# Ledger of designs, part 36: VHH binders against DNA primase DnaG (dnaG)

Target 1, 371 residues: DNA primase DnaG (dnaG), of Nanoarchaeum equitans (q74mb1)
Amino acid sequence: MAKFAPVQYKYIIKAEFEIDGIVDREDIIGAIFGQTEGLLGMELDLRELQKQGKLGRIEVEYKRVGNKTIGTITIPTSLKAVETSLIAAAIETVDRVGPAKARFRVKEIVDVRSSKREYIRNRAKELFVQLLSKTAPDIEELRRELEEAYYSKQLIEYGEEKLPAGPLVEKSDEIILVEGRADVVNLVKHGILNVLGMNGINIPKSVVELSKRKKVTLFIDGDRGGELVLRNLLAAGADIDYVAVAPPGREVEELTNKEILKALKSKIPLEQYIKNLRISINNDENKEKYKELLSKVFDTKKAIVFDEQFNIIDEKPLEEIDKLPSAYGIAIDKILDNETYAKIKGKYQLILALDSNVNAQERVITLKDIQ
Key: E = the ipSAE of ESMFold2; O = the ipSAE of OpenDDE; V2 = 0.75 times the mean of E and O plus 0.25 times the DockQ between their complexes.

## First folded at step 16 (VHH; framework vhh_8fcz_2)

Design u6 (from t6 with F106L Y110H; at its last look DockQ between E and O 0.21; V2 from the best seeds 0.00; counts 0 for: pae O 10.7 > 2, placed apart)
Fold by OpenDDE, look of step 16:
Structure u6 (fold): chain B 371 residues (1-371), chain A 121 residues (1-121)
Amino acid sequence: as target 1 above (371 residues)
Amino acid sequence: QVQLVESGGGLVQPGGSLRLSCAASGFTFSSYYMNWVRQPPGKGLEWVSDISSSGGDTTYADSVEGRFTIIRDNDKKMVYLQMTSLKTEDTAVYYCAKDRWEYGTLYFDHEGQGTQVTVSS
């Protein structure tokens, strides 16, 4: 773990100066104190602040160049950002040092704690992930309910439609758009605070309006439902910039911190996402049959098994896919993930899926292939 | 000032391997997640992999999972990306990037010039 030096001060004011004369350090310091006295009131008087320990020692570095004195001043402060900024601005009003004309310019105000805060942020992320990994899986459902109850308190209502949102949805230049409240809760739980939920497939006007002024990442489930949401958004005139997708077969509301991070890091531009969905139509003579079968499972969360003549033999919910008999083929209303594949591996010669990224030995045809 | 200098890129045939390196300076290296990102020709920036501050946690894009390995050396302030089973689709300029969150949004601070990886037969 990185060691940080003790930080006594919050900010450091760095300024440059040029003086049309030869002066000493004491003259420079005196001028700063003298000419800023009373400008900002007694509460922000430099001498008083030093006495209180809120202002550090003014460090002056200078050199003589001809008949001029040029250099830099450094002033540490434990004041708030606003107060520090006021002091910095006041320093720029210093226009003489002794009898000589002077010019002061603030170059920057350094936040001394910035690195430490970033460290804390990253470390907290690690620790949070670790904490989540230690949670008992057998009580996951109960935990989810409790977490939802807890983190829902952090949500705000956005727009006239009172959409569920993270507290930073308006403050952020970029937002994450999700399908529903449960997704918002989960993202907020994991520290994503610039999130907005749509509460279904109806696209609220407020979402469309917000999308015009902010960069929007649509975060969708690892199924074809998300695609529909995207289409609806675009049809409604929403401006979507990026698309993030949950792992295959996973819902955004169920994702772990690690999964959320991975998904968001893997976001792609909308144009690229659309391109990825467009695959060359295969010339399979059974294309229409495939479409028909897929249409039967689309948005039903079912799996259908069929024979070589494409007659349906049996159907089950996806959760019971393992109970389906061996057959010529199976149609699945889900992106074929590893877990799902494991359940059906070797049982079917043909797998029709809404989508699939698994390396199957069986013939896999997706909606993308036949659209 | 944050400096990230990438190296190790080159021309390789499909199925080949490369090892990328990133030298970091100008920040407390061991305090930050580090990433590899890439920009394929004509495409936007794509996240490839990250590694936690301690190196104890790694994640990969689906496209590189099982083929790429990210590691770091905090003593040397280095991040590495071992790439195996390279594909033509892996052709890109690769950047090392520091992880940053702002208002709940993830950003990648990449300051380097990147290193070109070209996979071609």
Scores: ipSAE 0.005, ipTM 0.215, lowest interface PAE 10.7, mean pLDDT 80
Fold by ESMFold2, look of step 16:
Structure u6 (fold): chain B 371 residues (1-371), chain A 121 residues (1-121)
Amino acid sequence: as target 1 above (371 residues)
Amino acid sequence: QVQLVESGGGLVQPGGSLRLSCAASGFTFSSYYMNWVRQPPGKGLEWVSDISSSGGDTTYADSVEGRFTIIRDNDKKMVYLQMTSLKTEDTAVYYCAKDRWEYGTLYFDHEGQGTQVTVSS
């Protein structure tokens, strides 16, 4: 068994009340528990939170003025800002104490651990969330919706490279790694907040370092565009645990919420993804034709263009690669780099090369792929 | 406390059918997406299907789509997985699980022992 950690409160809810009647402390406390029961679901039920030590004792200060009871309540909580705001909003729904009509208004939520400036900032954002919390669904779905609203459009920069990231990338035990900024924007828009993008031509050092201390799911496009990125990540020493793949023909940046969640829920271990790639290549009925064409160009300093039957249409020295006609495919005796790809982009459906440093839109098969 | 109790597994021949059940208690069942996940022999957990809190939206892994149907009954706090056209690849321990979001990470909370499904000739 672990020893209980010391309880420490993060926020204090302060609310004012006016009650059209003469009541006592127990009536006020009973109304708060009674009228909020079931409103926020089991996870944020005030009685349960108090039993868990996450909600402190409700302190009540009141005076009786004529036939009215007015005063304040103070509720310490160790919950996070979103949950504290939900509880505060629920308290404002209390409209009766015993037989008497009542009105509760949250005066402030004090951040025990922040400066006055941060309190004002946090409270302003939380009042906006309060305007959105008018109806069920259940507390977990509502909490998720409120977190999305609170964090929406709050992309952060991560690491020295100032990589695009969602706001929860540091707090999460796991991260989702995507190719670029557009992917990060789409995932954050749809509530995936533990996402990190790569921005630049090199594998960022911050990505490699983070991958060694957190579980990483690499989320790639469905058009086989991610193999080079994965190879570069592994060569840089990144520790990739899982791969998630967008539906065939779809890019991560364009997915709907349902498509994103299905892909992430369907992630597979890296080793299985690599095995599936090898099986797919081995099942290609034209594998031996790829080998033959690559062998023919190997160490020749030439490029060969071929048709769908793998008949050679034309061949030229690599220096004249831009003079080759468009066709079904091209085989080249070099590593496919950005300069070469710029000269052949869009002219072929299939590119056979010794290796590739380019994330090409076309299918690329390298010598290593067909061993 | 959260409790999920799976049942309905067994030995079946390829092409056969089974219906798995999951009895839930200790949480507001009608408020959560529910999932079936499975663990094939010697492998990690893989997701099979989910169903929205209302039951109006379902999603399936590609490997089971068209063969499996997830169903929930919020009044009885039950989740079911109707499996048909079973294959030897479907052999696994099946767990039901609820979604849990923690700092942006989605976890599957599976608290039960699971139920064994074995598909063999």
Scores: ipSAE 0.374, ipTM 0.815, lowest interface PAE 3.2, mean pLDDT 82
ESMFold2 (binder alone), look of step 16: mean pLDDT 84; pTM 0.848

## First folded at step 17 (VHH; framework vhh_8fcz_2)

Design v1 (from u2 with T105N; at its last look DockQ between E and O 0.39; V2 from the best seeds 0.00; counts 0 for: pae E 3.2 > 2)
Fold by OpenDDE, look of step 17:
Structure v1 (fold): chain B 371 residues (1-371), chain A 121 residues (1-121)
Amino acid sequence: as target 1 above (371 residues)
Amino acid sequence: QVQLVESGGGLVQPGGSLRLSCAASGFTFSSYYMNWVRQPPGKGLEWVSDISRSGGDTTYADSVEGRFTIIRDNDKKMVYLQMTSLKTEDTAVYYCAKDRWEYGNFYFDHEGQGTQVTVSS
């Protein structure tokens, strides 16, 4: 039984294809072998090469999209670079799979050895950093420098949503959550590598899931937008541990290294941040307006809708709250509950209520907040 | 073994001043940023100030900016916090801590018992 010496492959041909028909794996493979036969001479016949162990198994991944079959092929070879290139080129000449028109395109030829070398290089760096941490714990700066050198300052995609992230988002027990890609870019640039960015207003499922596994510092802009982001996160069920805030009027994406570090060092527990927000509401220049509006609805069983200048636009009984128009804000003579919130969700930026039992996405101000 | 020994705390009236000291041993002092952190009653640990290895760069929390001054003496392995215009909200146990940065997160390794600062009328 000839001990098939593990054929050490040197190159991997990666190609993509599009076929104007529904075909199966066997059809695709058959076409590759059939149409390349004789093109490169007997010495480079694919079947013969496979028999010799110079060509590996052709792997085909495909999906059906409408009336088309699209996918990729992977072919490992132990051939020389020139021979491999010839084979790759031959594959691109395949123009039919069965009766269907086909297009093959070689994406790349991967040098397996090069890939291994890269791996070794990266792994060695990692091991060195680990060693340094153990043997020279007092060389913190050097360790940091090596870590920064080891980890690429390249953004990665995280989760099914392909969120922008730093390379250490999965490796770190703690992550920094930011609003968008620009923030991620800036933080990564400054060596913050455990960062995850959200795309837009909708909280991705992956963020919620990750927040349950890791300690999360939400890093928000120094504006009122941060509050909304936090509310959205909490409403979505995300677990936030800390909040870091950019300087007033500053965006995370524009912060300097020093500002970033200061902000992160100054992070506060979520509970404390919420408390501070409440205090902020109490000191809000519009506090008296809030009081006035709430006083108008108090014990009336009504809802009042108002504009940005706090002018009343419309009013209705609470039973007809769903008939009120969208506006800047709404004041209701009720404790905000899920049922009521479901009726007004997304219609207003500000909700004034007696109290709230709901994690609303909107800014909610209660009687307790304005006392 | 890393040792950080804080001193200089006490009871002061609002508007008063205190100078805290921290004696460090058991590690290469000049290789680390040093921090002051504090824990107010019923609250978590709060960062107050840091100073670079050489002492040439300092940073302060917004709450203490302009009132507190951090300095270090690498020869003596000492860190100081000069506090002025003290407020009631400055009441806390103050700790000296090494700066530890790991994967984008700051950790404050305070090994000492801290020193109590109480600001009260």
Scores: ipSAE 0.591, ipTM 0.868, lowest interface PAE 1.1, mean pLDDT 86
Fold by ESMFold2, look of step 17:
Structure v1 (fold): chain B 371 residues (1-371), chain A 121 residues (1-121)
Amino acid sequence: as target 1 above (371 residues)
Amino acid sequence: QVQLVESGGGLVQPGGSLRLSCAASGFTFSSYYMNWVRQPPGKGLEWVSDISRSGGDTTYADSVEGRFTIIRDNDKKMVYLQMTSLKTEDTAVYYCAKDRWEYGNFYFDHEGQGTQVTVSS
């Protein structure tokens, strides 16, 4: 069935051309379609877009001056800003019309409905220069770069640290807290405007202060890094109310709209998240091995180093803990404190201890964690 | 004025099936995504599933994906939740809700009484 609705164009591409020869309208239009074919992939193929009603008729005005043809083209689109900019850039690559050399230059992209023209025009020209200067690996990479540049202009700075934030973070009673700038850009791109990032600052003072006066949902990556962020915030005294988690192995900065909304709808209270982490440790298939290793070191004043199969590699008194080799993990008959951690930092992936006073970068499992 | 009436709950053995219904009135039903949320005993609300305006796009919480199916009928202003392979963890009061966001925050407004689902014995 043919679906037809009145076309409401969002943008109009206006380009100039100069052609070293006498050509007709059909030659000009044919060159545009022919020389952009395959350049932007099938999703942005100009003939296909026209059949779908997403690209209007290419209107050509020209005059003949001596042996040259000079003029303008006008292309209406109902596409979004980024796709329109890609098409505009592709048109500038057209270098022949029939047998004649041609030069096409995009003069402007007119925003029919709302004013984002200045940003798009500047950014499209910048990216066009990049494309001409070197071979781009693929169109998907370029599209991501354009989108990031476009949405990064929507951000504001928050606090003395000038943290990246969405434009509505100050007006909202509740905020979404994320680790870095790329996360903020991705969420703003998808319409989440009450977002605040930490911009690589591990525990920004402004974040801790904000968390005490607004409700905060911490939106973390689905891996060990996300758990580290939460632990560091809690140690600093931040008041986190909810946790939203990206799918396993996924980062917040790479999520689709559907994944973002699902994660936010699935947020849980901090207390429940912490309880779930402890339940997960209890259901860990290696739980009995952790318990066995901790039992072996308990009240011995020693540390034991083990491999990925939980076989003991070496054992030494706690006083000689720095002499133990690097391995998969270490179990110690001690509360993990700053002095001890300084001696073992970076040597192990898993630390088993009686308790912990340290925010270690490695996974730490304590007697409390093992019911 | 918005009214959502949930029904179809009951007592079911683990592995069983149940179909919940939600009758909507007082708003333009076809203009909104619809959600199911649930409240397990002694716990807070948790989101279960949503469905787009046309019914063509559905999303499920990880804990129910593959077992539950959300369906809507815009002519009758109804939302359904077909539940299969039920577990004791699915025991909860189930509510339907109109989609509501304040920017990045999803909110559940208590519109109906909910319907009790109990999975035991």
Scores: ipSAE 0.364, ipTM 0.821, lowest interface PAE 3.2, mean pLDDT 82
ESMFold2 (binder alone), look of step 17: mean pLDDT 83; pTM 0.843

Design v2 (from u2 with T59I; at its last look DockQ between E and O 0.31; V2 from the best seeds 0.00; counts 0 for: pae E 3.3 > 2)
Fold by OpenDDE, look of step 17:
Structure v2 (fold): chain B 371 residues (1-371), chain A 121 residues (1-121)
Amino acid sequence: as target 1 above (371 residues)
Amino acid sequence: QVQLVESGGGLVQPGGSLRLSCAASGFTFSSYYMNWVRQPPGKGLEWVSDISRSGGDTIYADSVEGRFTIIRDNDKKMVYLQMTSLKTEDTAVYYCAKDRWEYGTFYFDHEGQGTQVTVSS
């Protein structure tokens, strides 16, 4: 039983294809072998090369999209670079699979040894950092430098949603959550590698799940938008532990290294941040307007809708709150509950209520907030 | 063993000044950023200031910026916090803390007992 010595492959040919028909794996493989036969001479015949162990198994991944078959092929080889290149080029000459027109394109030829070397290099760096951490704990600067060097300042995709993230988002016990990709880019650039970005207003499921496993610092812009983000996160069920805030009027994406460090070092517990927000509401220039609107609805069992200038647009009994038009804000003579919120969700930017038992996405101001 | 010993706290009136000192031992002092942190009554730990290894760069929390000055002496393995224009809200136990950085997260593990600063009229 000839101990098939594990054929050490040197190169991997990666190609993509598009076929104007529905075909199966066997058809594709057959076409590759059939149409390349004789093109490169007997010495580079694919079948013969496979028999010799110089060519590995052709792996085909494909999906059907309408009336087309699209996919990729992977071919490992132990051939020299030139021979491999010739084979790759030959594959691109395949123009039919059965009766269907086909297009093959080589994406790349991977040098397996190069890949291994890269792996070794990276792994060595990692091991070195670990060693330093154990043997020379006082060399903090060196450790940091090596860590930064080891972890490429390259963004990765996280979760099913393919969220932008720093490379250490999974490795770190604590993560920094930011609003968008630009923020991630900036933070990673400055060596913050445990960062995760949200894409848009919708809170991804992966973020919520991750927040349950890790300590989360929400890093928000120095504007009112941060409050909304926080509310959305909490409404979605995310666990936020800390909040870091950019300087007033500044975006996280534009912060300098020093500003980032200051902001992160100045992070505050979520509870404290919420408290501060309440204080901010109390000092809001519109506080008197809020009071006025709430006073108008107080003990009336009504809801009042108002515009950005706080002019009343419409009013209805609470029982008919769902009939009120969308506007800037609503004032209600009720403790905001889930039932009521369900009726007004998404219609208003500002909700004035007696109190709130709901984690609303909208800005909610209660009597307690304006006392 | 890392040792950090804070001193210099006391009772002062609003607008007063204090100078805190921290004596460090048990680690390579010049290899670390140093921090001052404080814990107000009933509140969590709050970062106050840090200073770079060489002492050339300093950062301050917004609440103390312009009023506090952090200085270090690497030869003496000392860190200082000069506090001026003290406010009642500055009342806290103050700790010196060695900088700990882990993948973008800062930790302020303090080893000392801290020094009490009370600002009261």
Scores: ipSAE 0.805, ipTM 0.946, lowest interface PAE 0.6, mean pLDDT 87
Fold by ESMFold2, look of step 17:
Structure v2 (fold): chain B 371 residues (1-371), chain A 121 residues (1-121)
Amino acid sequence: as target 1 above (371 residues)
Amino acid sequence: QVQLVESGGGLVQPGGSLRLSCAASGFTFSSYYMNWVRQPPGKGLEWVSDISRSGGDTIYADSVEGRFTIIRDNDKKMVYLQMTSLKTEDTAVYYCAKDRWEYGTFYFDHEGQGTQVTVSS
C-alpha cells in the first residue's frame, strides 16, 4: 500500500464484541470491512477512508473463553463527531465473523485531543444516541433494499425445463412457488427473490425434486385455478409445506406490494389449508344438495346428471355412463377412476363421487369431502 | 440489548376487548416496522398485523381485520394491539416482533415471553 502523510486523529471508536466461535484477528477485521461496505456510501466507506488516511489501523484485542471469542476493537479517525458516530453505528451492524454469529457494541467514542475529556465523551455519547434515534436508517431494512435493487431485475432459469426464477432460489432454504412467469416477474419486482415459477398445470420434475429438499410455500391465485395447481402438485408427489393465497378474485401477477406481503405473512401449513377447504365445502350453501345427490346414487350402480339448479336431467347405469348428456354436473355411485374419467372428461363442470383416484381438471367433491 | 416486553393479556369472554402493549428497548425503535404474531394452543405461529415505521400504514390478517387495531408510539417506544369482538379462536400467546425478511421469507424475531390471551365462556 502507498504511504500516507501523518494524520492527527481526533476520535477513537471503541467497541466490544462477542463471537460464537473461535476466530482470528484477520477474520474480525475482514468482517468489519466486508459487512460495512456500501452501507454509508462511498464518501464514508471504511476502506476508502483508510486509504485517504482519515481512518487509522483497526486494532483488535481479544481472548478466547470456551467456544467464544470476546474482545474490543479500536478505530482512530480524523473525521468529525457526526461522521465518526455514523461509522460507529455501521460497525454495530456486523453480525458474522466467518461462519460464527457475532455481536458488536460501541462502548464509547473518545476524544484523543480533549483537555476536557469528560465533556467531549459525554457529548459524543449524546450525539451518537440522537443520530441512531432520529436519523439513522433501519440497517436491516437498508440491507434488504440494497439486495432488492441488485437482484430484482435478474431473473434466472432453473432446472432443465428452464423455469423462470428469482436469483436466490438456490441459496434459500425456503422457496415461493408460483404458477407462471408473470407471477415471478411481479414478485421479483417487489423484492421477493426466492421465487420459482411453473408452466401452468404441467408440473415440472425439477419442482417436485426441489420440493423434497427445501421448504415450499405455494402462492396461488384467489380462485379455483389455484386449487387445481395444488391438486396437480400433490398428485405429482411434490412436498408442499405452506400455502399463501391471493385475495379473492385476484391473481398473484397483479398484486400490489401490500397484498403480496399480507398473503405471504398469512401463509398457513398445507394440512390447515386442506382442512379449511373441507370446512368451506361443509359451509357451502349447496352442501346439502351435494349430499342429497350422492345419497340418491349411493348403492344404485347408477350415475345422475344435473343442471346448475341441481335438477336431475338424466340417469343411467354406470355401464352406460358415456351415454349421458353433457350437463353442469354428474354424480356417480363409484370411486372416480381413470376408466370412468376418460368417459366423462370435459362433459361436466362438477363431479360428485364416492371417492377419487384421479386428479381431474373439473371440480370433484367426494363423500369424504362433505363429511 | 434488544428487548420486547409484551403485556395486557388476560381472560375475557367472547365479544370482549383487550389492549396488548409491547415495550421496546435496545434498538432504534422508530426505524423498524413492527408486527404482532400469535401462537394458538398446539399450533405454530401465525401473523396478526404489522405497522409501518411512522404508523401510517397497517396491514391485518383476514381473521382479525375490522376487530383489531395496531398502533405505535415512537416517542414512548411502544406498540399496541387493541382487540375487540374477541372470539374463542383468538386464544393464543401474543408476541410483538421486529419486521424481518430474507429473500421473501418472513422471520419472526421476538425477544419476549409473549402475553396470554384466553377467550372463554
Scores: ipSAE 0.357, ipTM 0.816, lowest interface PAE 3.3, mean pLDDT 82
ESMFold2 (binder alone), look of step 17: mean pLDDT 82; pTM 0.835

